# Ledger of designs, part 8: VHH binders against Elongator complex protein 6 (ELP6)

Target 1, 266 residues: Elongator complex protein 6 (ELP6), of Homo sapiens (Human) (q0pne2)
Amino acid sequence: MFVELNNLLNTTPDRAEQGKLTLLCDAKTDGSFLVHHFLSFYLKANCKVCFVALIQSFSHYSIVGQKLGVSLTMARERGQLVFLEGLKSAVDVVFQAQKEPHPLQFLREANAGNLKPLFEFVREALKPVDSGEARWTYPVLLVDDLSVLLSLGMGAVAVLDFIHYCRATVCWELKGNMVVLVHDSGDAEDEENDILLNGLSHQSHLILRAEGLATGFCRDVHGQLRILWRRPSQPAVHRDQSFTYQYKIQDKSVSFFAKGMSPAVL

## First folded at step 19 (VHH)

Design n5 (from s3 with D109E)
Fold by ESMFold2, last read:
Order: sequence, then structure tokens, then C-alpha cells
Structure n5 (fold): chain B 266 residues (1-266), chain A 124 residues (1-124)
Amino acid sequence: as target 1 above (266 residues)
Amino acid sequence: QVQLVESGGGLVQAGGSLRLSCAASGFTFRRYVMAWFRRAPGKEREFVAAISRSGGYTFYTDSVEGRFTISRDHAKNTVSLQMNSLRPEDTAVYYCAADTSGYYMTSPEEYDYWGQGTRVTVSA
């Protein structure tokens, strides 16, 4: 997890709010460092984590997790982390001889319209243990990333329905948290991306938007991060508040600077 | 240079209708989220309606939902607000706003570009 980001969000593993949906998005840059931040954050917070990783491998996240002080292998072995590896699972679904139910079975079907099995996987992964003793602080769903579902032919409405079902279960019923990544194509002709991004932002309590700089790549500044706090139950009445920082990604950390404080911008 | 120019304001009786228009120039219109805000006498600017870059997502404040319709026309670079069943409390200066953040926002501080406003007066 990135300490400077925790400072900007005024949070620590011991203090994080519950019942929240966080939207991560990126435009003209790679915002995946934010996914790594939240994965390590919630594992260090002793949360039960269901991670739907639709394109990147377990090894990819494990390597970065190690740099951030978290063993994903250990977390999975002790039952803290339930990991769905989309690429590996796609191979299993395609070559499955017995046509058994699978969270990604829409890959097997001629039409890609049904995300209910994926929702059932999430619900099962995060259901309370059948005992009175709590082992984990609270459940967390992470998805990296929802844009892959659009690329595979799902409509924005189907993806939003999936997220709404997950919110009802993970956030409202189980008092847990969700973090999802969506890529912003920036193309008005991409109506499904536009609908998905706006529909998710409507439901989100926190939006982190990583953007490329207008001047392109700079050695000391890699992009800017807009942090927007929102109240989903009051989006039209409550004034949104946002803050923008420039950032530099390093091997084990990310540095943040108020706009105009960066050496490259001053 | 970005310019937003509102038109269509005026005096109308309660229960009547009015259509506001906002002409945009100086930027690639289809890459902007567009919104309408209003400022009643003695009040802060408040959010009225927003429309996404593609036009596929719209959002309205509760007090106007069902009465107002926001739309956009990429060929004409315009955003419109159809205002039906007008009430005296809809009396305000209406402003067109634009931003590139990719999703709608309800705080006026979050929008980079603004028109000069068009006045709507609704008489009892």
C-alpha cells in the first residue's frame, strides 16, 4: 500500500470506512498502481478479499504485492484471499469436458449476456463463516477490470446490474467494501464505456481518476490523480469535493505533489 | 478558446414551457460532459441536469426530474434543456457548463467552462 496515498485519503488499515464503493478510473495512462494499493491495503487490514482479476495473472499481482509487503500466496493459503484468475479460468472453461457451472461461463456461450454466475461466485467467496466468531475485519470485492467485460461483448447495463447486485450483497448486507477499475476510452463513440463510467460514478462514494499529462511523459511527473468524494444517496444535493495531485510512480512507492509544487511544473 | 453561449431565456407563466439552448465552440464538443446549473436570487448556483459525452447517460436534480429534459446534438454542437410545467421557483439565471472528467458532477467548482447565463422568469 502507498503511505502517501493513505495520507491523501486520510485513512489507514485500522480506520477505513465500511459499506463503500470506490471507483478507480484512468484516461491516457495506466492506473493499475491504484489496484495494487487497495489490494495490499485491505489484506493488511485483515479483510476477507475476493479479487476478480480478469486479464492479469496471479503471479503479476503477487510480484507487486511482495514489493508492497504482502504475500498473496500466504493470504490465499489461509483463506483470506479468494482469487479468480480470468486468463487461467478461461482455459479451464473452454476445455472443460463436463459443462459444469463456472463464474466465467459466459465465455462458453454464444451470447455474452449472463453475469449471474460471477455474482454467485462473489457471494459465495465472501459469505460469513457458519459460526459466531469473526475471523476477518470485513469482506472486500476487488475487480481489475470491468472494461474487459465490455471488450468481451457484455453491455454496460449488464455490467452495471452485476455491480448493483454486488453492492447490495457486499456493501449493504455484509457491510464490506468494493473497489473496481474502469478504463476511460475518452471516445464519445464508445457509448457503452460512457454509460458504464457514468453509472458507476453515480453509485460511488470515492472516485480516483488517474490521467495522463497534457505535455506527455515527464521524468519527474507521471500523471495526475483527481480524488473526488461523493455521497451516492445525495448526489444532486450534496456538493462534490475534489482535489488534484500530480504523481510519480517509483518501484515501491508513489509520490504525490499538489498541483504546481512539482519540480517539472514550477 | 472555449465559448458557451446560452439562449432561449425569457418570461413565461407558471405551467408553461421553455427551451434553453447552449452553443459550444472552441473545443471538441463530443469529448465534454455538459451540464445546466441555475442561480435563483439570493441563492448559490445549483445543479439542474447533466448529459454524458455520448448522450447515453442523463441525470437530473430531484426538483426537475420528470419536467426537464436535457439533450445534446453533436452535429450542431449544442446542448438543450426542455423545461416543461414551469413553476415560480424555477425562476433563475441558467448556466451551461462543460468539463472533460468523463462523468457528471454536481458541484459547480468541478466544471472548467461556463456560459454567461440566460435568465428565466416564471410568473404566477
Scores: ipSAE 0.589, ipTM 0.845, lowest interface PAE 1.8, mean pLDDT 85
Fold by OpenDDE, fold request of step 23:
Structure n5 (fold): chain B 266 residues (1-266), chain A 124 residues (1-124)
Amino acid sequence: as target 1 above (266 residues)
Amino acid sequence: QVQLVESGGGLVQAGGSLRLSCAASGFTFRRYVMAWFRRAPGKEREFVAAISRSGGYTFYTDSVEGRFTISRDHAKNTVSLQMNSLRPEDTAVYYCAADTSGYYMTSPEEYDYWGQGTRVTVSA
């Protein structure tokens, strides 16, 4: 995890809020560093993590985790991390005869189908177990990324329904947290993407939006991050608060600073 | 009583090899991730290597990758560090540590038990 990001979010693994949905969004940049942050953050918080990775391999996340001092293999070994590798699973579903239900079985259906099997996978993965002792603080669902579902032919409404079911189970029933990444194509003609982003934004308590620089690539500034806190239960005047920072990604860390601090982006 | 006792340290010339060993007692060995840390003079304690509970996975800091090998023996409750191609910058006190969590392996504060350390000196 990135300590500086924790500071910006005014949180630590030992005092993180529960029952919350965090939306990660990236536009004209790679926001995956945010996924790596929260994965390591919640593992350090001793949470049970269900990670739905729809494109990248386990190895991809493991390599980055190692740089951050987090072992995904060890987390998985002890049952703390349940990992669904979408790409590998998709190959199995599409090219092999399947006799058992699969989280991504919608890929075999003639129609777009629904995401209920995926939801059931999540529910089962994060189901409390009676092992004699409470091993985990609370459950967490991470999804990287929901845009893949659109690319696979799912409608935005179906994806939003999936998120609703997950929120009901993970956030409301189990008092856990959710973190989901969506890519912003920036294409005004991409209606499904717009529906998904808008729908998720309205449901989220925290939104982190990473954006590429308008000026292009700079050595000392890699992008900007907008942080938006949403508190729908509060009076209208206190419902939303936002701040924008610039950031630089290093091999093992991410630095944040006030917008405009670097002369390179002026 | 929980004990981690390191051994195998000493003086060695650059390019040489040493094998460190750590004997664990007083806790359920198989439930813990085992690791080696080191502290050079005037520097902070740093992560060197870790091995999973089952022994199936190992991890190393970049500077020792390919030169050091961590292993464990469940029958003897020991963890070992084979150090090859030693360099002067490897000079440090090496500590054995045990962690019940095993998910944030490079953070010293996550480890539950520590040994007293064994000194390794690599001369030029």
Scores: ipSAE 0.102, ipTM 0.597, lowest interface PAE 3.0, mean pLDDT 90
Fold by ESMFold2, look of step 19:
Structure n5 (fold): chain B 266 residues (1-266), chain A 124 residues (1-124)
Amino acid sequence: as target 1 above (266 residues)
Amino acid sequence: QVQLVESGGGLVQAGGSLRLSCAASGFTFRRYVMAWFRRAPGKEREFVAAISRSGGYTFYTDSVEGRFTISRDHAKNTVSLQMNSLRPEDTAVYYCAADTSGYYMTSPEEYDYWGQGTRVTVSA
């Protein structure tokens, strides 16, 4: 997890708010470092984590996790982490002769819009243990990333319904958290991306948007992060509050700078 | 040069209707989230409605939902606000605003471009 990001979010693993959806998005840059941050953050918070990884491998996240001080292998072995490896599972689902129920079974059929099996997988992964001891702080769902579902032909409404079902279970019923990544395609004609991004932003308590630089690539500044809080200060006025920082990604950390204070300017 | 120009304001009786229009120029219109804000006498600007880049998502403040409709026309580079069942408390200067963040925002500080405003007066 990145300590400087925790400082900007005024949070630590032992005092994070619960019951919330965090939206991660990126435009003209790779925002995946944010996914790695929250994965390591919640594992260090002793949370039960269900991670729906739709394109990258377990090995990919495990390598980065080691740099951030977590062992995904150990977390999975002890039952803390439930990991759905979408690429490997997609191969199994598409090429198997027998059609067993599967969280990704929509890949077998032209049945676009039905994500209930994936939701049921999440629900089972994060349901409370019937035994007498609660081992984990609270449940967390991470999804990397929802844009893959659009590229596979799912509609934005179906993805939003899936997220709503997950919020009702993970956030409202179980008092846990969700973190999801969506790419902003930047294509003005991509209506499904537009609907998904706005629908998720409406449901989110916190939005982290990573953007490419207006001045192009710089070795000392890799992008800009906008942090938007969706806490209404008054019921009759919907007031958002945002802050913008430039950032530089390093081997084991990310540095953040207020506008005009970055190493590229100083 | 980026310009947002509102029109369609005026005086109307309670229960009446007005249609505001905002003409945009100087940027790639379809890449912007568009919003309407208003400022009543003695108050700060408040959010009224927003429409996504494609037009596929709209959002309204509670007091106008069901009465106002935001829409956009990519061919004309305009955003409109159809205001029905107007009430005296809708009296304000209405502003259109634009931003490239890809999702709507409710604080006026977060929008890059603003129009000059058009006055709407709703008499009892």
Scores: ipSAE 0.632, ipTM 0.861, lowest interface PAE 1.7, mean pLDDT 85
Fold by ESMFold2, fold request of step 23:
Structure n5 (fold): chain B 266 residues (1-266), chain A 124 residues (1-124)
Amino acid sequence: as target 1 above (266 residues)
Amino acid sequence: QVQLVESGGGLVQAGGSLRLSCAASGFTFRRYVMAWFRRAPGKEREFVAAISRSGGYTFYTDSVEGRFTISRDHAKNTVSLQMNSLRPEDTAVYYCAADTSGYYMTSPEEYDYWGQGTRVTVSA
C-alpha cells in the first residue's frame, strides 16, 4: 500500500470506514497503481477480499503485491483472498465442451446481459461463516476493471445493476467495502462508458481520478490524482471540494505533491 | 476563452413552460459534463440538473424531477433545460456550468466554468 496515499486519504488499515464504495478512474493514463494500493491495503487490514480480476493474471498482481509487502499466494491459501482470474476463466468458459455454471458464463451467451452468476460468485465468496467472519475484520470486493465488461458487450445498465446488487450485499448487509476501477475513454460517442462512469460516481463515497498531464512528458511527474469526497448532508460538512495532487510512480511507492511543489517545479 | 451564454429566461405564469439554452464556445464541448444551477433570492446556488458528456446520463435534483429535462446538442454546442409545470418556487437566476471530471457533480465549487445567468420568474 502507498503510505503517502493513506496520508492524503486520512486513513490507515486499522481505522478505515466501512460500508463504502470507492470509484477509481483514469483518463489518458494508467490508474491501475490505485488497484494495487487498495488490494494491499485491505489485505493488511485483515479483510476478507474477493478480487474480480478481469484484465490481468494472478501472477501480475502477486508480483506487484510482493513489492508492496503482501503475499497473494499466502492470502489465497489461508482463505483471505478469493481471486477470479478473468483471462484464464474466459478461455475455460468459451471453449469448454460442457456448459457448467460459471461466474463468467455470459461470455458464451448470445444474450450477454446476465451478470447474476458473477454476483452469486461474489456473494458466496464473502458470505459470513462462524469461524471465518471472526477471523476477518470485514469483507471487501475489488474489481479490475468494469470497462472490460463493456468491451465484452455488456450494457452499462447491466453493469450498474450488478454493482447495485453487490453494494446491497457487501456494503449494506455485510458492512464491507467495494473498490472498482473504470477507465474513462473521454469519448462522447462511447455512451456506455459515459453512462457507467456517471452511474458509479452517483453511488460512490470516494472518487480517485488519475489523469495524464497537460504537459505530457516529465520524468519526475507521471500524472495527477483528483481526490473527491462525496459530501454528507449533515450540518457538519465533512468535505465540500476536491483536492488535486501530482504523482510519481516508483518501484515500491508513489510520491504525491501539491501542484507547484512537485520535483518538476521545485 | 471559455464562454457559456444562457438565454431563454423570462416571466411566466405558474404551470407554464420555458426552455433555457446555453451556448458554449472556447472549449471542446463534447469533453465536458454540463449542468444547470439556480440561485433563488436570498439563497445559495443549488444544483438543478446535469447531463453527461455523451448525453446518455442525466441527473436531477428531487424538486424538479419529472418536470425538467436537460439535453445537449453536440452539433450546435448547446445544452438546454426544458422546464415544464413551473412553480413560483422555481423563480431564480439559472446558471450553466461545465467541468471536465467526466462525471456529474452537485457542488458548484467543483465546476470550472460558469455563465452569467438568465432570470426566470414564475408568477402565481
Scores: ipSAE 0.547, ipTM 0.820, lowest interface PAE 2.1, mean pLDDT 84

## First folded at step 21 (VHH; from s3 with F59H)

Design j2
Fold by ESMFold2, last read:
Structure j2 (fold): chain B 266 residues (1-266), chain A 124 residues (1-124)
Amino acid sequence: as target 1 above (266 residues)
Amino acid sequence: QVQLVESGGGLVQAGGSLRLSCAASGFTFRRYVMAWFRRAPGKEREFVAAISRSGGYTHYTDSVEGRFTISRDHAKNTVSLQMNSLRPEDTAVYYCAADTSGYYMTSPDEYDYWGQGTRVTVSA
């Protein structure tokens, strides 16, 4: 996890808020470092994590996780991490001769849009144990990334419904957290991406947006991060609060600077 | 040169309707989230409505939902606000705003471009 980001978010693994949806998005840059941050954060918080990884391999996340001080292999072996590797699973589902139930079985359907099996996978992965002691602090769902579902033919409404059911189970019922990544295509012609991004932003407590710089990248500044808090406001007026920082990604850390505070700022 | 020009304001009786329009020029209109804000006498600017870049997602402040409809026309580079069932509380200067953040924002500080405003007066 990145300590400087925890400072900007005023949080630590021991005192994170529960019941919340965090939206990660990126535009003209790769925001995946944010996924790695939250994955390591919640594993270090002793949370039960269901990770729906639709784009990258387990090995990819494991290598980065080790640099951030977590063993994904050990977390999976001890039952803390449930990992769905979407690309591998998609191949298995498409060529399955036996038609066994699968979280990604919507790939076999001609009219694609039934995400109930994926939701049931999430629910099963995060359901409480019926024992005398809680093993995990609280459940967490991570998804990297929902834009892949759009590219596979799901509609934005179906994905929003899936997220709504996950929120009802993970956030409201189980008092856990969700973190999801959506890529911002920046193009009005991509209506499904536009609807998905806005629908998720409406439901989110916290939005972290990684953006490319207006003049491109330089060696000392890799992008900017907008942190948007969707907080309660006056009933007649709802106002978001946001802050923007520039950042530099390093091998095991990310440095953040208030806009205009770094000598290297464009 | 980015320019937003509002029109359609005026005096209207309570219960009546007005349609505001915002003509946009000097930028790639389809890349912007568009919003309407208003400022009542003695008040700060407040969020009224927003429409996503594609037009596929809209959001309204509670006091206007069900009465106001925001829309956009990419061919004409315009954003419209249809205001029905107007109330004296809707009296304000209405401003068109634009931002490239990708999702709607309710804080005026988050919008890059602003029009000069059009006055709407709703009489009892």
Scores: ipSAE 0.559, ipTM 0.831, lowest interface PAE 2.0, mean pLDDT 84
Fold by OpenDDE, last read:
Structure j2 (fold): chain B 266 residues (1-266), chain A 124 residues (1-124)
Amino acid sequence: as target 1 above (266 residues)
Amino acid sequence: QVQLVESGGGLVQAGGSLRLSCAASGFTFRRYVMAWFRRAPGKEREFVAAISRSGGYTHYTDSVEGRFTISRDHAKNTVSLQMNSLRPEDTAVYYCAADTSGYYMTSPDEYDYWGQGTRVTVSA
């Protein structure tokens, strides 16, 4: 995890809030560093993590995790991490005979598929173990990224429903947290993506939006991060609060700067 | 030059209707979330409605839900607010706002561009 980001978010693994949905959004940049942050963060918090990775491999996340001081392999072996590798699973579903149900079985359905099997997977993965002692602090669902489901033919409404069911189970029932990444295409013609992004933002308590710089590539600044705290159920006039930072990604860390403070982007 | 120009305000009786329009220029309209805010006398500016880039998603403050409808026309670079069943408490200056964050926000401070506003007065 990135300590500096924790500071910006005023949180630590040992005192993180529960029952919350965090939306990660990236536009014109790679926001995966945020995913790595939260994966590491919640593993260090001794949470049980269900990670739905729809594009990247386990190895990919493992390498980065190692740099951030967590072993995904060990986490998986001890049952702390349940990892669904979407790409591999998709290949299995399409090209091999599978025992039903499969989390991604919608890929085999001629009709508009549903995400119920995926939800069941998540629910089962994060189901409390009837052991005398709780081994983990609270459950966490991490998804990277939901936009892939749209690319696979799912509608935004279906994905939003899926998230709603997950929230009900993970956040409300189990008092855990959810972190989901959505790519913002920035294209008004992509209505499904637009609906998904806004639907998720509506439900989220925290939104981290990573954006590429308008000036393009810069050695000292890699992007802009907007942090938005939201209270969806609050009737307050100004329920949203935000701060914007510039960031630089390094091998094992991320630095954040106040917006406009870097001469490199001026 | 970025411009948002509101129109359509006026005096209307309770239960009546108005249609506000905001004409946008000087920026790529389709890349922006559009929103309406309002400021009533003696009150702070408050969120009313927002519409996503594609128009496929809309959000309303609770007090106007079911009465107001936000829409946008990409061909004309306009965003509209159809206000039905108006109430005296809807009396305010209504502002059009735009932002590139990709999702709506309820805080005025979060939006990049603003119009000058159009006054709506609803009489009892």
Scores: ipSAE 0.902, ipTM 0.960, lowest interface PAE 0.5, mean pLDDT 93
Fold by OpenDDE, fold request of step 23:
Structure j2 (fold): chain B 266 residues (1-266), chain A 124 residues (1-124)
Amino acid sequence: as target 1 above (266 residues)
Amino acid sequence: QVQLVESGGGLVQAGGSLRLSCAASGFTFRRYVMAWFRRAPGKEREFVAAISRSGGYTHYTDSVEGRFTISRDHAKNTVSLQMNSLRPEDTAVYYCAADTSGYYMTSPDEYDYWGQGTRVTVSA
């Protein structure tokens, strides 16, 4: 995890809030560093993590995890991490006969299908252990990234429904957290993406939006991060609050700067 | 130069209707979420409605839900607010706002651009 980001979010693994949906959004940049942050963060928080990785491999995340002080392999071996590798699974679904329901079985359905199997996978993965003491602090669902589902032919409404069911189970019932990444195409013609982004935003308690610089590549600044806290239970005037930072990604860390403080971007 | 120009405000009786319009210029309209805010006398500016870039998603404050409809026209670079069943409590200066975040927000401080506003007065 990135310590500076924790500071900006005013959180630590040992005191993170529960029952929350965090939306990660990137536009004109790669926001995957945020995914790595939260994966590491919640593993360090001793959470049970179900990670739905729809594009990148386990190895990809493992490498970055190591840099951030977390062994995904060990986490998986001890049952802390349940990892769904989407691409590999997709190949299996498409090319092999399925004996059992598969989380991505919608890929085999003639119509748009449904994400119920995926939800059931998540539910089963994060199912609490019977009896007394919980081995983990609370469950976490991590999805990287939901835009892939649109690309695979799912409608925005279906994806939003899926997220709603996950929230009901993970956040409300199990008092866990969710972190989901969505790519912002920036194109008004992409209605499904637009609906998904706004629908997720509506449900989210925290939104981290990574944006590429309008000026393009800069050595010392890689992008802009807007952090938005949404508090629907508060008066309307205080429901949303945001801060914007510039950031630089390094090998094992991410630095954040107040907007306008870097001469390189001025 | 970025400009948002509201129109359509006026005096209307309770139960009546008004259609507000906001003409946008000086920026790429299709890249912005558009929203309406209002400020009643003695109150702070409050969120009324928002429409996503594509227009496929809309959101309303509870008090106007079912009565107001927000829409946008990409060809004309306009956003509109159809206000039906108006109530005295809807009396306010209505502002058009734009933001490039890609998602709607309910706090006025979060929006990049603002119009000068149009006054709506609903008589009892």
Scores: ipSAE 0.907, ipTM 0.961, lowest interface PAE 0.5, mean pLDDT 93
Fold by ESMFold2, last read:
Structure j2 (fold): chain B 266 residues (1-266), chain A 124 residues (1-124)
Amino acid sequence: as target 1 above (266 residues)
Amino acid sequence: QVQLVESGGGLVQAGGSLRLSCAASGFTFRRYVMAWFRRAPGKEREFVAAISRSGGYTHYTDSVEGRFTISRDHAKNTVSLQMNSLRPEDTAVYYCAADTSGYYMTSPDEYDYWGQGTRVTVSA
């Protein structure tokens, strides 16, 4: 987890709000460092984590996790982390000898609109222990990333329905948290991406947007992060509040600077 | 030069309708989330409605949902607000706003470009 980001978000693993959806998005840059941040953050918070990884392997996240001070292998062994590896699962589903139920079975269907098995997987992974005291602080769902579902032919409405069911279970019923990544394609004609991004943003308490720089990449500034606080459930007067920082990604940390105050522009 | 120009305001009786329009120029219109805000006498600007870059997603403040409809026309570079079943409390100056964040925002501080506003008066 990145200490400077925790400072900007005014949070630590020991004290974090529950019942919230955080939206991570990126435009013209790779925002995956944010996924690694929240994965390590919630594991260090002693949360039960269900991680739906649709792009990268377990090994990828494990290597980065180790640099951030967490052992994904140990977390999985002790039952803290439930990991769905999309690459391996996609191969298993496509070449399955018997047509058995699978969380990613929509890969075999002519109509790829059915995400109920994936939701059932999430619900089962995060269900409470029946009669014992809670072993984990609260449940957390991480998804990296929802844009893959659009690329595989799911409609934005189907993905939003899936997220709504997850919110009802994980955030409202179980008082846990969700963090999801969506890529902003920037394509003005990509209506499905536009609908998904806005539908998720509506439901989110916090939005972290990583943006590429107009001047491209330089050694002292790697991108810009916009932090938007949103209160979608407030009925009275609602004003979003955002803050923007430039950032530099390092091997084990990320540095943040007020826009115009970074080493590259001062 | 970026310009947003509102039109369509006026005086109308309670229960009536008006259609506001906002003509946009000086930027790539389809890359912007568009919104309407309003400022009632003695109050601060408040969010009314927003429409996504593609037009596929809309959001309304609770007090106008079901009565107002936001739409956009990429060929004409315009955003419109159809206001039906108007009430005296809808009396305000209405402003068109634009931003490139990719999703709607409800705080006026988050929008980069603004029109000069058009006045709507709803008489009881």
Scores: ipSAE 0.603, ipTM 0.847, lowest interface PAE 1.8, mean pLDDT 85

